# VH-VL binders against Protein cereblon (ohgt), part 20

Target 1, 230 residues: Protein cereblon (ohgt), of Drosophila ananassae (Fruit fly) (b3m1f2r157to386)
Amino acid sequence: LSRVPGVDYLEHILFPGEVLPFMIDGSLFDDEMPGLDGLIFGVGFPLMQPPEDNPHKLYGVTCQVYEKGESGRQLVFYKSRALQRIVINCDDIQGPPQYIARNPTSKCFSKVKILPEYFLPEPLKCVDMGSMSRFRDIPSMRDKYRRYQLSSTPWPADACQEYAYEEIVERARKKLEIHKIDTMPRCPIQLSFWLVRNLHLTEKMMRLTFLTDSVNTRLQLIGSTLKEES
Below, E stands for the ipSAE of ESMFold2; O stands for the ipSAE of OpenDDE; V2 stands for 0.75 times the mean of E and O plus 0.25 times the DockQ between their complexes.

## First folded at step 6 (VH-VL)

Design k2 (framework fv_roconkibart; at its last look DockQ between E and O 0.03; V2 from the best seeds 0.00; counts 0 for: pae E 15.6 > 2, placed apart)
Fold by ESMFold2, look of step 6:
Formats: structure tokens, sequence, C-alpha cells
Structure k2 (fold): chain C 230 residues (1-230), chain A 121 residues (1-121), chain B 112 residues (1-112)
């Protein structure tokens, strides 16, 4: 109750919205799960690169149990869903963290910091050149227009959006047509995580998209992966 | 196999700067922090700090804050340590060593061969 | 800074006899993760340091089982069950629990 949710290790990155099934000694959740689903716990990614200025940081997600299944003696099957990105100071971890895929046998507790998610639907405005705006919709001219905007704006180049939000969504639909597109979220925050989950990104790109708090930046990184068709 | 190869010995005057290189091979350069230590003649080891090869972020021991700079060239898997405003007590062998990124608080499993920097008038 | 104190600083030993080096820290080396980041290095004459034992008692690959580490909290010991000629050098303990990382003063082991 008064304790911050514990942390277990996961050997790969888990994004908000992903399901995490696991098995655990049912007695470990008796104190934490009073007969109702909804327990929230933390999962850390020890194989993710340490953050820039403190190697004592551990990135991860919160997970919430939503289903308790049938299992063998002592071991109970659970399904959970990742909710929020977190960062943990390893100095705050109390107890021995264990890999959740190895059926943890002990409790581990820690204080966690919830990482923000923000989305700016209207990113920094570049100075428009009237005659060049007519080329914005022509695919062969979009790169020239973008390069011109970046060179003529007083703002840093990485603050300018290379891809419109709607363009990223449309490119994703085209590439994922064999997948159930009707499950694509409308919320930009949820969409950014859904896209990472449903695209086959490199591990480097998955780490970059996980580490940014800006949904705009995350979507731009994803959009660069989809540049096959503009 | 993992190797860390450092630049050759240097002789400097007080007040000058020195830049020592450490070229890494045999492993993914961006997967390990690069640490720098030094050892004065006949004395023990002293940790100077590290650099994160992913971000270029640095942590310096307080004693060296303001005088040392760590940099990288990831295209050639090389780390650099530059120490400015040299004093005679900076005469030492300087080592690079890597640390496994996780679990945190690992150990220095591979060290460079060392670079002797001599500061004399 | 965590002060690491080794004893003895000079260790003359007869070939084939056991040797023991103590390392004491000014603060507990038990990290909040439950790990104790106390490591031992050997610097042979003319060489860079090499890892011997990590996290108190784990031997690095290729380290003979003549070497063993033990201890907890603030007191740690490196033991060599029988000293061989190749064991000559300076032994350092190091703590990796607290920043800045700090080393002991070194223990020079030599055959007498």
Amino acid sequence: as target 1 above (230 residues)
Amino acid sequence: QVQLVQSGAEVKKPGASVKVSCKASGYTFTGYYMNWMRQAPGQGLEWMGWINPNSGGTTYADKFQGRVTFTLDTSISTAYMELSRLRSDDTAVYYCARVETLPLYGYFDYWGQGTLVTVSS
Amino acid sequence: DVVMTQSPLSLPVTLGQPASISCRSSQSLVHSSGNTYLHWYLQKPGQSPQLLIYKVSNRDSGVPDRFSGSGSGTDFTLKISRVEAEDVGVYYCMQGTHLPYTFGQGTKLEIK
C-alpha cells in the first residue's frame, strides 16, 4: 500500500499497450492482490543502454494485471498490460530483482518516476514561402520543400516536423494492410506505441523511440522508417 | 577478441594539454561505457570518470572537473581523454577500460595497455 | 568518497604458502539492488591491471581456483591457497557501489 510497485527484469523492451504474460508463486500476490484484478507492478529493462548522466538508472514500464488464469500447483498464470514508461534509480530497489520470465520467487520493491508523454499537434512553425507551398503535395518536391523550410527557419532543424501526423498514419496503414488496421488507436500517444509494436523496427530504433518523452519526436522517428512511399 | 589500444607516451610542459586516444575493437563500441583511470609512478589507481558511447554524455570525478574532457569518434570506435593545464603531479600512466552497461555497477573487464604522460619542465 | 584500505601494503610470501589480503571500506558496499560491487584486480609487473574477482567472490574466466574472495558489508578478503611465481604483482580492491569509483592503495605481493 505505502510501497512503490516492485521491479522485475525483462530481457527485451516492452512498450505501453503490450501484453506481458507470466507465471508466479500465487502467494507473492496475496498481500498485493486482494482477490481483484488490477495489481500494478514495474518491469525494468536491464539490457537497455544506461541513460546519459547516470548509469544507475533503469528504464521500464508499469504493468497492470487484468486476468488471472488457471495454472499448476503453486504457480499461477497472469496476463498484464504495460501502461506507462518509468525510470528507476537502481539505488532505490529493495530486494533481489529477478527476470519475470523465470517465474520470480520473491518480492522486489522500488520507487519509480513516471515518464511524461506529450504531443503538440501544432509543432514549431517554419516561415512559409508562398510560391513553394504549392509543391508541398507533390511527392517529388516534398524533400526540396522540407530542406528549404529547414534552411530558412530560425528554429533548430530537429524541431521542424518532416512528416505530418496524417501522413505518418496513412503510410502506416499502407504498410500494415495485412495486419488488423482497425485496431489502430486514434490517440496520438497510444498510436506512437502501437506503431512501434506493429512495425518491425530495429532494436536501435525501438530504444530511441522508447527514450523520447515527445510523441512528436517518436512519430517522426517512426515516419523516417516508413519513407519507402511518401 | 576485445582489445583497447591506446596512443603512445607523451612528454608535456606544465600548463599544456594532452589528448590520449583509446581505440576499441572486437565488441560493439556503443554497448559499453568507456572509463579512464590513472596511476602515478609507484602509486595506486584513481578513477577519472566515464563517457557514455551512445549519447556522448560524461561523468567526471570531482577532482578532474574543469580540467578533463572525454570525447568519442564512434565512426572509428575511439574514445579520447584530454587533460588541460597540466601540473607535475599529473605525471602518470593513463588507462582506458570498459564497463558492461548492465547490470549496473559492473567491473572493468578489459583495460588498455596504458599511456605514460610525463609533465616536466 | 569511499575510502578503501588494504592490509598489508607489502606481502612477502614463501612460494607454495597461502596468502591473504584484507580490504576495508569506509562505507557499506551493499548496493540497494542487493549486489555488493567489490572487485579485485591484479597488476603484474609492467602490465595493466587485470580483473581477478568480481562482486566479492566470483572469479573471472581463466582465474585459477587458488584465488577466492569473501566478505560482506565493509570487510573483504582475497585469499590465495598456495602462491605461485606468476602471482607476483600488486593487488587492488575496488568498490563500484558509490561514485566516484575508488581503489585500495594496493598490496605488493612478492616471493621471499
Scores: ipSAE 0.000, ipTM 0.429, lowest interface PAE 15.6, mean pLDDT 76
Fold by OpenDDE, look of step 6:
Structure k2 (fold): chain C 230 residues (1-230), chain A 121 residues (1-121), chain B 112 residues (1-112)
Amino acid sequence: as target 1 above (230 residues)
Amino acid sequence: QVQLVQSGAEVKKPGASVKVSCKASGYTFTGYYMNWMRQAPGQGLEWMGWINPNSGGTTYADKFQGRVTFTLDTSISTAYMELSRLRSDDTAVYYCARVETLPLYGYFDYWGQGTLVTVSS
Amino acid sequence: DVVMTQSPLSLPVTLGQPASISCRSSQSLVHSSGNTYLHWYLQKPGQSPQLLIYKVSNRDSGVPDRFSGSGSGTDFTLKISRVEAEDVGVYYCMQGTHLPYTFGQGTKLEIK
């Protein structure tokens, strides 16, 4: 658990890597805090209902200040970027989340738990095939290797499907090509968040994706939205 | 204060290439996408594309795909736009502009002063 | 591509009088985030465009309160309560919700 200052609240869900589409009032930060550049603070999503088994938890993200901005002559704001998904125990917050949400100038401190990011490599890549392993990463031998794996190590279809996200990436690429977006993160973790930000997902899907710790599952969820559109 | 300073006016012949620079100051260069627009004489504004200073990722409008290239020199907080195979209808004032938020949330809060590119035989 | 249509294209106004510019988009500009990324720019003669209004109704820094933006979905309006000489120029609406970014044709505001 990490202590994160300046818990604020947002109406919509932010994902790691996202530049905040809003300005944070500088009054949220005091002189007691070390340099504002690089300051990490928490943002909660009060409108995102937690699972029934977690009624006292608030979900959110950590954010890092990267620039000081001004809106108007007298207003100082800070631009930030979301870093990590977090869960906040509401008991650790001074006051109920609803109260804090209505009082955005309130300074709050809370312990937060960083949510895990689970990425499991493709099962077939994890199998030690002995002498055949040397061919795993050789393009000219890849198919032979795969055929050998498939014949010698049967995998449940569901497992293979769960870990296969290349097709999802391709579908996403095609979808985004329409919007003239030709670059995507290579890292699966970053990609999963990037896709959510760049695809127009329903609020329900965004919530589901946010609450999902497994990158593979996130990508599958996102992939399902792409199939529906095809 | 935020400033975007562009290179000077260019005169080119058809078929040539032009490279316009945009030097940013007063803010974290890598924190904002840089966009390019152009405006033909007496005409409106046309979006050309963007570059992500963090990743170098680019997105080009269809009209310019294959003919425009965005590049960066992050060491001097400078973005470049190169347009090749110039033709007369490329005569325009070219602008760099900073996007306040992510590209899909984009608006341009600061603009360069513009660079006139004249293409004539 | 989203087509942005402004009206009127020419707007002669008497000093001190109000002005209104309409901008219509060919599709909704409401983003999944809930924000609407319709923005207004002013390009004064011989100058670069400058941001006036962002996200429908927010004035940029230094923009006088005589400027106001409104609208939703596909219909938007920029209003100037009392036109001043410094307000002369071409006004552009722009959508940032969909790629590619697209601008209106521009509305040239002139003093009668």
Scores: ipSAE 0.000, ipTM 0.487, lowest interface PAE 14.9, mean pLDDT 81
ESMFold2 (binder alone), look of step 6: mean pLDDT 93; pTM 0.944

Design k3 (from a18 with heavy chain Y33W L104E; framework fv_temelimab; at its last look DockQ between E and O 0.01; V2 from the best seeds 0.00; counts 0 for: pae E 20.6 > 2, placed apart)
Fold by ESMFold2, look of step 11:
Structure k3 (fold): chain C 230 residues (1-230), chain A 121 residues (1-121), chain B 106 residues (1-106)
Amino acid sequence: as target 1 above (230 residues)
Amino acid sequence: QVQLVQSGAEVKKPGSSVKVSCKASGYTFTDYWMHWVRQAPGQGLEWIGAINPSGGSTAYNQKFKGRATITADKSTSTAYMELSSLRSEDTAVYYCARVETLPEYGYFDYWGQGTLVTVSS
Amino acid sequence: QIQLTQSPSSLSASVGDRVTITCSASQSISYMYWYQQKPGKAPKAWIYAASSLQSGVPSRFSGSGSGTDYTLTISSLQPEDFATYYCQQYNSYPLTFGGGTKVEIK
């Protein structure tokens, strides 16, 4: 479990790798929160939970601010990027959960559970792929970038999973512009989130793909959507 | 910190070839495409081609097809661009540059320092 | 291939002037990128996805446009802004750049 300063709410699902821009009133910064550069904060999706789930659980992502712009002298523009899927127990939130744009995060904290990303057999390598790898080098004022370590034993089904993975990649290539294909990651974990961001999945499928911890299952769910549309 | 360090300047005769290297550090070499762009003196930027170091897949500007060869060595995290049958018009600064894998960031975020190639008799 | 036409090719302006550079594509594109280059240096990423500023780019810079017509605007030109600016498309191969706009001191 990790402790994340600041919890914000978002009415739609944000997948790891997506950009979350926001503007904030610069007059809200003080000695404890002089700015948001490098800040890691939590974002919850209150419309995410299936109806049968625990009402005290809030699914979301961690985000890290990576860019500061300017919209005016009073308004400050920031860009953040989603990093990890999380589950928040609402009872653990210290202070009122608020949209970060109205009240910067120094007054709200929560313990969070980082959701795992299982893909046999190379899960640790996938954490280092693409733009997500650069966040390990960015300093954090309130939190450290978490490295997730997994180990596994060899499985007889590896060849079957390889065929399903390659088939999904080939179907995605048929539906995407060349520009997007050039940015397709080779890491299955990153690929699963990249596909969700670049394909037009139904809202139900978006929720299912976010909620699964198995990258293999997530890729298979995405693949079923591509098969039905091809 | 991401760095792309290129080989030094070269002077070549017409009809010969040149091979420029680009040593990458500070990131996972196989996770990004490496592109090559050139700039003739006092002129604009021209794309030559690219390689995905993970699988070795390449793409080329047709203008350079048959003359340009782009390769990568995963063990040394180094990309290479070789241009053959050199002409005086090939005198330029040659850059390597990488592209992020995320679609909203499909641009050249880091560039090498450039390698001047001069083709003269 | 997609041709990018920048206008003007060169301009001379004073510190404090408002400067507008245009980039017109021969076909509709989804993403326009802008680079700043100073003499003897590699280009630097400046504006991405048509309107988003790269980290460290001053707020006096802005980008706008869609389809075939894109602009880069400097609201109040500063001495460090004298450079050549290039637009670039990443919509299809071959990747292409505009011819550049050299911004010079008057």
Scores: ipSAE 0.000, ipTM 0.397, lowest interface PAE 20.6, mean pLDDT 72
Fold by OpenDDE, look of step 6:
Structure k3 (fold): chain C 230 residues (1-230), chain A 121 residues (1-121), chain B 106 residues (1-106)
Amino acid sequence: as target 1 above (230 residues)
Amino acid sequence: QVQLVQSGAEVKKPGSSVKVSCKASGYTFTDYWMHWVRQAPGQGLEWIGAINPSGGSTAYNQKFKGRATITADKSTSTAYMELSSLRSEDTAVYYCARVETLPEYGYFDYWGQGTLVTVSS
Amino acid sequence: QIQLTQSPSSLSASVGDRVTITCSASQSISYMYWYQQKPGKAPKAWIYAASSLQSGVPSRFSGSGSGTDYTLTISSLQPEDFATYYCQQYNSYPLTFGGGTKVEIK
């Protein structure tokens, strides 16, 4: 568990990688804090419905301040970047969550748990791929190796789906072509969050994706939405 | 013609091990996975595990908790299934079966004749 | 593991009857396979990918389904069709089979 100062509340869901400008009428941060540069704080999503078995959980993200600016109206802005998904036990929040939600400028402190990013393990032991084996441990060639392995090995269907990143990326690319977006993150973790931000998914799907700890499953969920539209 | 010929019936004591063989012919042995499935008398089918003879990659049903070992000899086009720590519940007909590498064809298209393994005190 | 439930476990029918066997999965699967087994013999591949007939399977057999529900149908039962039929999934490990459906003579 990590302790983060200055928990704020937003009505919309943020994903890791998003940039947030905050207008500070009331400081989200303790005035006694030594510095804001690089400061990590938490943002909660009170409108996100937790799973039924976790009614006292608040989901959110950690954010890091990377720039302070002033507007022409002498308003102080803090630009921050979302980093990691978190879950907060409401009992650990100093103050009533409902009050804090209505007063986002309220200063609060809480322990947070960083949500894990799971990858599904390979269902089979290592397969001898002949000449392709040399690419197994090369990060830049890993995906190609995986695709080759999938095409030459009788994997279960779910494994095939879980590792079918290329297809998902291609479908996403086509959809985003209209918006002149031609670049995507290569890292699966980043890609899963990036796609949610750029594909204009439904709120339901966004929530579902956010609550999913498996990167593979997130991509699969996102991929399913692309299939429905095509 | 594709053929899978298994070794003969076995009678074993509890706690012992059995190794069943499956000789393949009529196709390229290394192009297909070899699976093992068993069937207790009067019961349904249970998957044990599989091997890719090309590279030796294997998959197992965790139910057997490491008691099952599947191997393959490319030189003789023969797959093996060894089951250790035998119990009476392991009494069954054991089958080898070929599986295509293509996802849509991931079924047991050819079967051996079966090997009866009887575990009795 | 994925559970496959076949229905019925057994049925009695006459030659010429239409027979329907169902297989229900505990979760959605991509491919369903069917096998025919006669007493004292190894199973035989019968239907693959839910609806494709294995070579040598008569056209009176058909398969259908998607998601969690699949069906094997015999349009007109013949004497050689009396056997036990099994469904099987390759969606995830461990591979699993249905409990079987025994088609008997009425």
Scores: ipSAE 0.024, ipTM 0.527, lowest interface PAE 4.6, mean pLDDT 81
ESMFold2, look of step 6: ipSAE 0.000; ipTM 0.402
ESMFold2 (binder alone), look of step 6: mean pLDDT 92; pTM 0.941
ESMFold2 (binder alone), look of step 11: mean pLDDT 91; pTM 0.940
OpenDDE, look of step 11: ipSAE 0.000; ipTM 0.509

Design k4 (from a18 with heavy chain A50W, light chain Y90D; framework fv_temelimab; at its last look DockQ between E and O 0.01; V2 from the best seeds 0.00; counts 0 for: pae E 12.5 > 2, placed apart)
Fold by ESMFold2, look of step 6:
Structure k4 (fold): chain C 230 residues (1-230), chain A 121 residues (1-121), chain B 106 residues (1-106)
Amino acid sequence: as target 1 above (230 residues)
Amino acid sequence: QVQLVQSGAEVKKPGSSVKVSCKASGYTFTDYYMHWVRQAPGQGLEWIGWINPSGGSTAYNQKFKGRATITADKSTSTAYMELSSLRSEDTAVYYCARVETLPLYGYFDYWGQGTLVTVSS
Amino acid sequence: QIQLTQSPSSLSASVGDRVTITCSASQSISYMYWYQQKPGKAPKAWIYAASSLQSGVPSRFSGSGSGTDYTLTISSLQPEDFATYYCQQDNSYPLTFGGGTKVEIK
């Protein structure tokens, strides 16, 4: 598990790639806290159900501060970007509650679990068994031929549905303005989160897409909403 | 400052329902979970469940699932707990208690005064 | 469900005595919480995160322990300390409390 300094709480789900702007009272900076440039901090979603029905844990994301803006007399403007989905262990939060609740700070830490992003680029494809058939009748090769045949069998329709993301991209292009399509990522992981940000998904669908570790499944969930419009 | 004021004592017959209210003041109602805990006479404390008033999500002790319903009204800063199909063993003082979402979740820092519910045949 | 066993269930003590109350969990937990309750009143938050005192709690109170075994200690018992003390876990649902320890005048 990884430690993440600073924890903020957000009433809605923030997906990887989204920008989180905030302002902080500049008088809070001193020798121990001179600024927030490059800070990676945690953002929790208290309105989501706790993972595994565990009251000490929350779903969230890591964010990294990447920009400091010009602000008036005492308020300092920052921008951060969400990076990774995480589970936050709230038992380990140390420091003043006001810093934890409203403003990220390097003085607070929490133990987190980084959630995986699984992507399988293609479903298993049919393999032509013709060149392998001559090994079926050789006794010493029958076990190898059986293993190969099993691994080469086309997937059932339900499994193939999980991996048909190119059709989802094409349907999304029909609903999006042309200038938004120019910013569409090529990386399937980034694409899945980009689609959530740029399509008008229901709150239920946003929760489902956030909770899914399989990028392929996340794309299929998004695609199900696009099919209803057709 | 922080105050949780509960509705008055109730006497109920077996098989009926009771709905206890908990009016919160002195803090932002939607920033804290509201829990319900009961205490039978001469007995210890028993957790019933919670509500997050912001989104309305709930969780229940399995012992009360199907009988307990916890709700909240954000406009009046009031939480409610309804217990149906009452039995004599449901005679208890029912407390609301708040929990900070962030640093000390599961820790009941403020409690209501309690509501005695008596179930008598 | 995590069971909490408090010991003793009751005790009699004199003003000035050192009192120790134990709470044993059926499995390892992250933190223990303690509440004080006087007759006819709601419980009051007393000790959180095993060892931290709630605001307004006298320094004669202390909490310690980890894993399955936790204690609440009163170094020099005062008249206002006669009450029932409950431990509580929040490591898993359902949240559970100990059976209580009643501290009475000897």
Scores: ipSAE 0.005, ipTM 0.449, lowest interface PAE 12.5, mean pLDDT 75
Fold by OpenDDE, look of step 6:
Structure k4 (fold): chain C 230 residues (1-230), chain A 121 residues (1-121), chain B 106 residues (1-106)
Amino acid sequence: as target 1 above (230 residues)
Amino acid sequence: QVQLVQSGAEVKKPGSSVKVSCKASGYTFTDYYMHWVRQAPGQGLEWIGWINPSGGSTAYNQKFKGRATITADKSTSTAYMELSSLRSEDTAVYYCARVETLPLYGYFDYWGQGTLVTVSS
Amino acid sequence: QIQLTQSPSSLSASVGDRVTITCSASQSISYMYWYQQKPGKAPKAWIYAASSLQSGVPSRFSGSGSGTDYTLTISSLQPEDFATYYCQQDNSYPLTFGGGTKVEIK
């Protein structure tokens, strides 16, 4: 658990990789800090409804300051980049969980838990099938291998949704082509967050994606929204 | 409860435009896609397009060749469908319908009552 | 676009009869949906994901199928079941519906 200054700033969900400008009074941060450059702080999403089993959780992201700017009104603002998804236990919050912009003199600190990013390139490839594993990488036997896995292994429902990562990427590429977007992150983790930002998903889908720790599940969810054009 | 209430019947001349509204209630408007489907008298159902109220993104059936415009107002939880260059063949009952997103299946789970648009000279 | 062909286009049946409606797709699809429509009313969601009944749909209704062929079955037709049924695919754009099957009273 890391302790970070907490910010209840955004009404909308921010995903890792996104950039935000914050109007922050420098006095909010300890004077002992040699500079705000590189400072990591937490942003909470008060409108993010936690799962029913976690009623006292606040979800958010860590952000890192990377640029300082001044407005024409002598207001200092900082550009920050979201880094990691976090969850905060409300009981761990020290100080009033207030919007920094509304309460620049109030300091809020909390222990935060970094949410994990689980990634399996292909669920079926991760299953050890003993002697049958040798056929996994043989193109002519790949389908047979998969069929054997499917028939011999009990699969959760989510594992049965075999959308190849590559297929999802291709469908996303096609959809985004009309917007003249031809570049996507290669890293699955980054891609999963990038896609959410660029595909204009419903808020429900955004929330669901944000709360999903599995990269594969995120990509599958997103991929399921991508229909073929005929 | 989920409700989709559409505007009243319209009578239009060929070449004119019609704009039908669909007011949503009983759920978070921005959590679901809103689709438009029409049904000519005695005929089947034809998909027109959808809008994501969250970002305003849209998709259309190419059959309408840009004649259809779907919009949404988040502040009023209302979706709109405008059809221009009306033809007699556009005479139909127009429906708005909510579509669920993942993890639930994306089918038309709730429908408006329909709006009859009659195009006649 | 994916074409959905329903069969039959219409049928006459009596209360208590077993009724089967088919929907054939021009290509393989992953998800099929069914709707019930009564005269002068909007369609109602009836079966989703090929075999799952919408809330409030009687258990006498069932759906099945995969690939290109799907079916809606009424095990014992009731008076309130006389309506037009439509299949719909959610695999590709544009979304498409079947031509409908009108279930009429004999």
Scores: ipSAE 0.042, ipTM 0.644, lowest interface PAE 3.3, mean pLDDT 82
ESMFold2 (binder alone), look of step 6: mean pLDDT 92; pTM 0.940

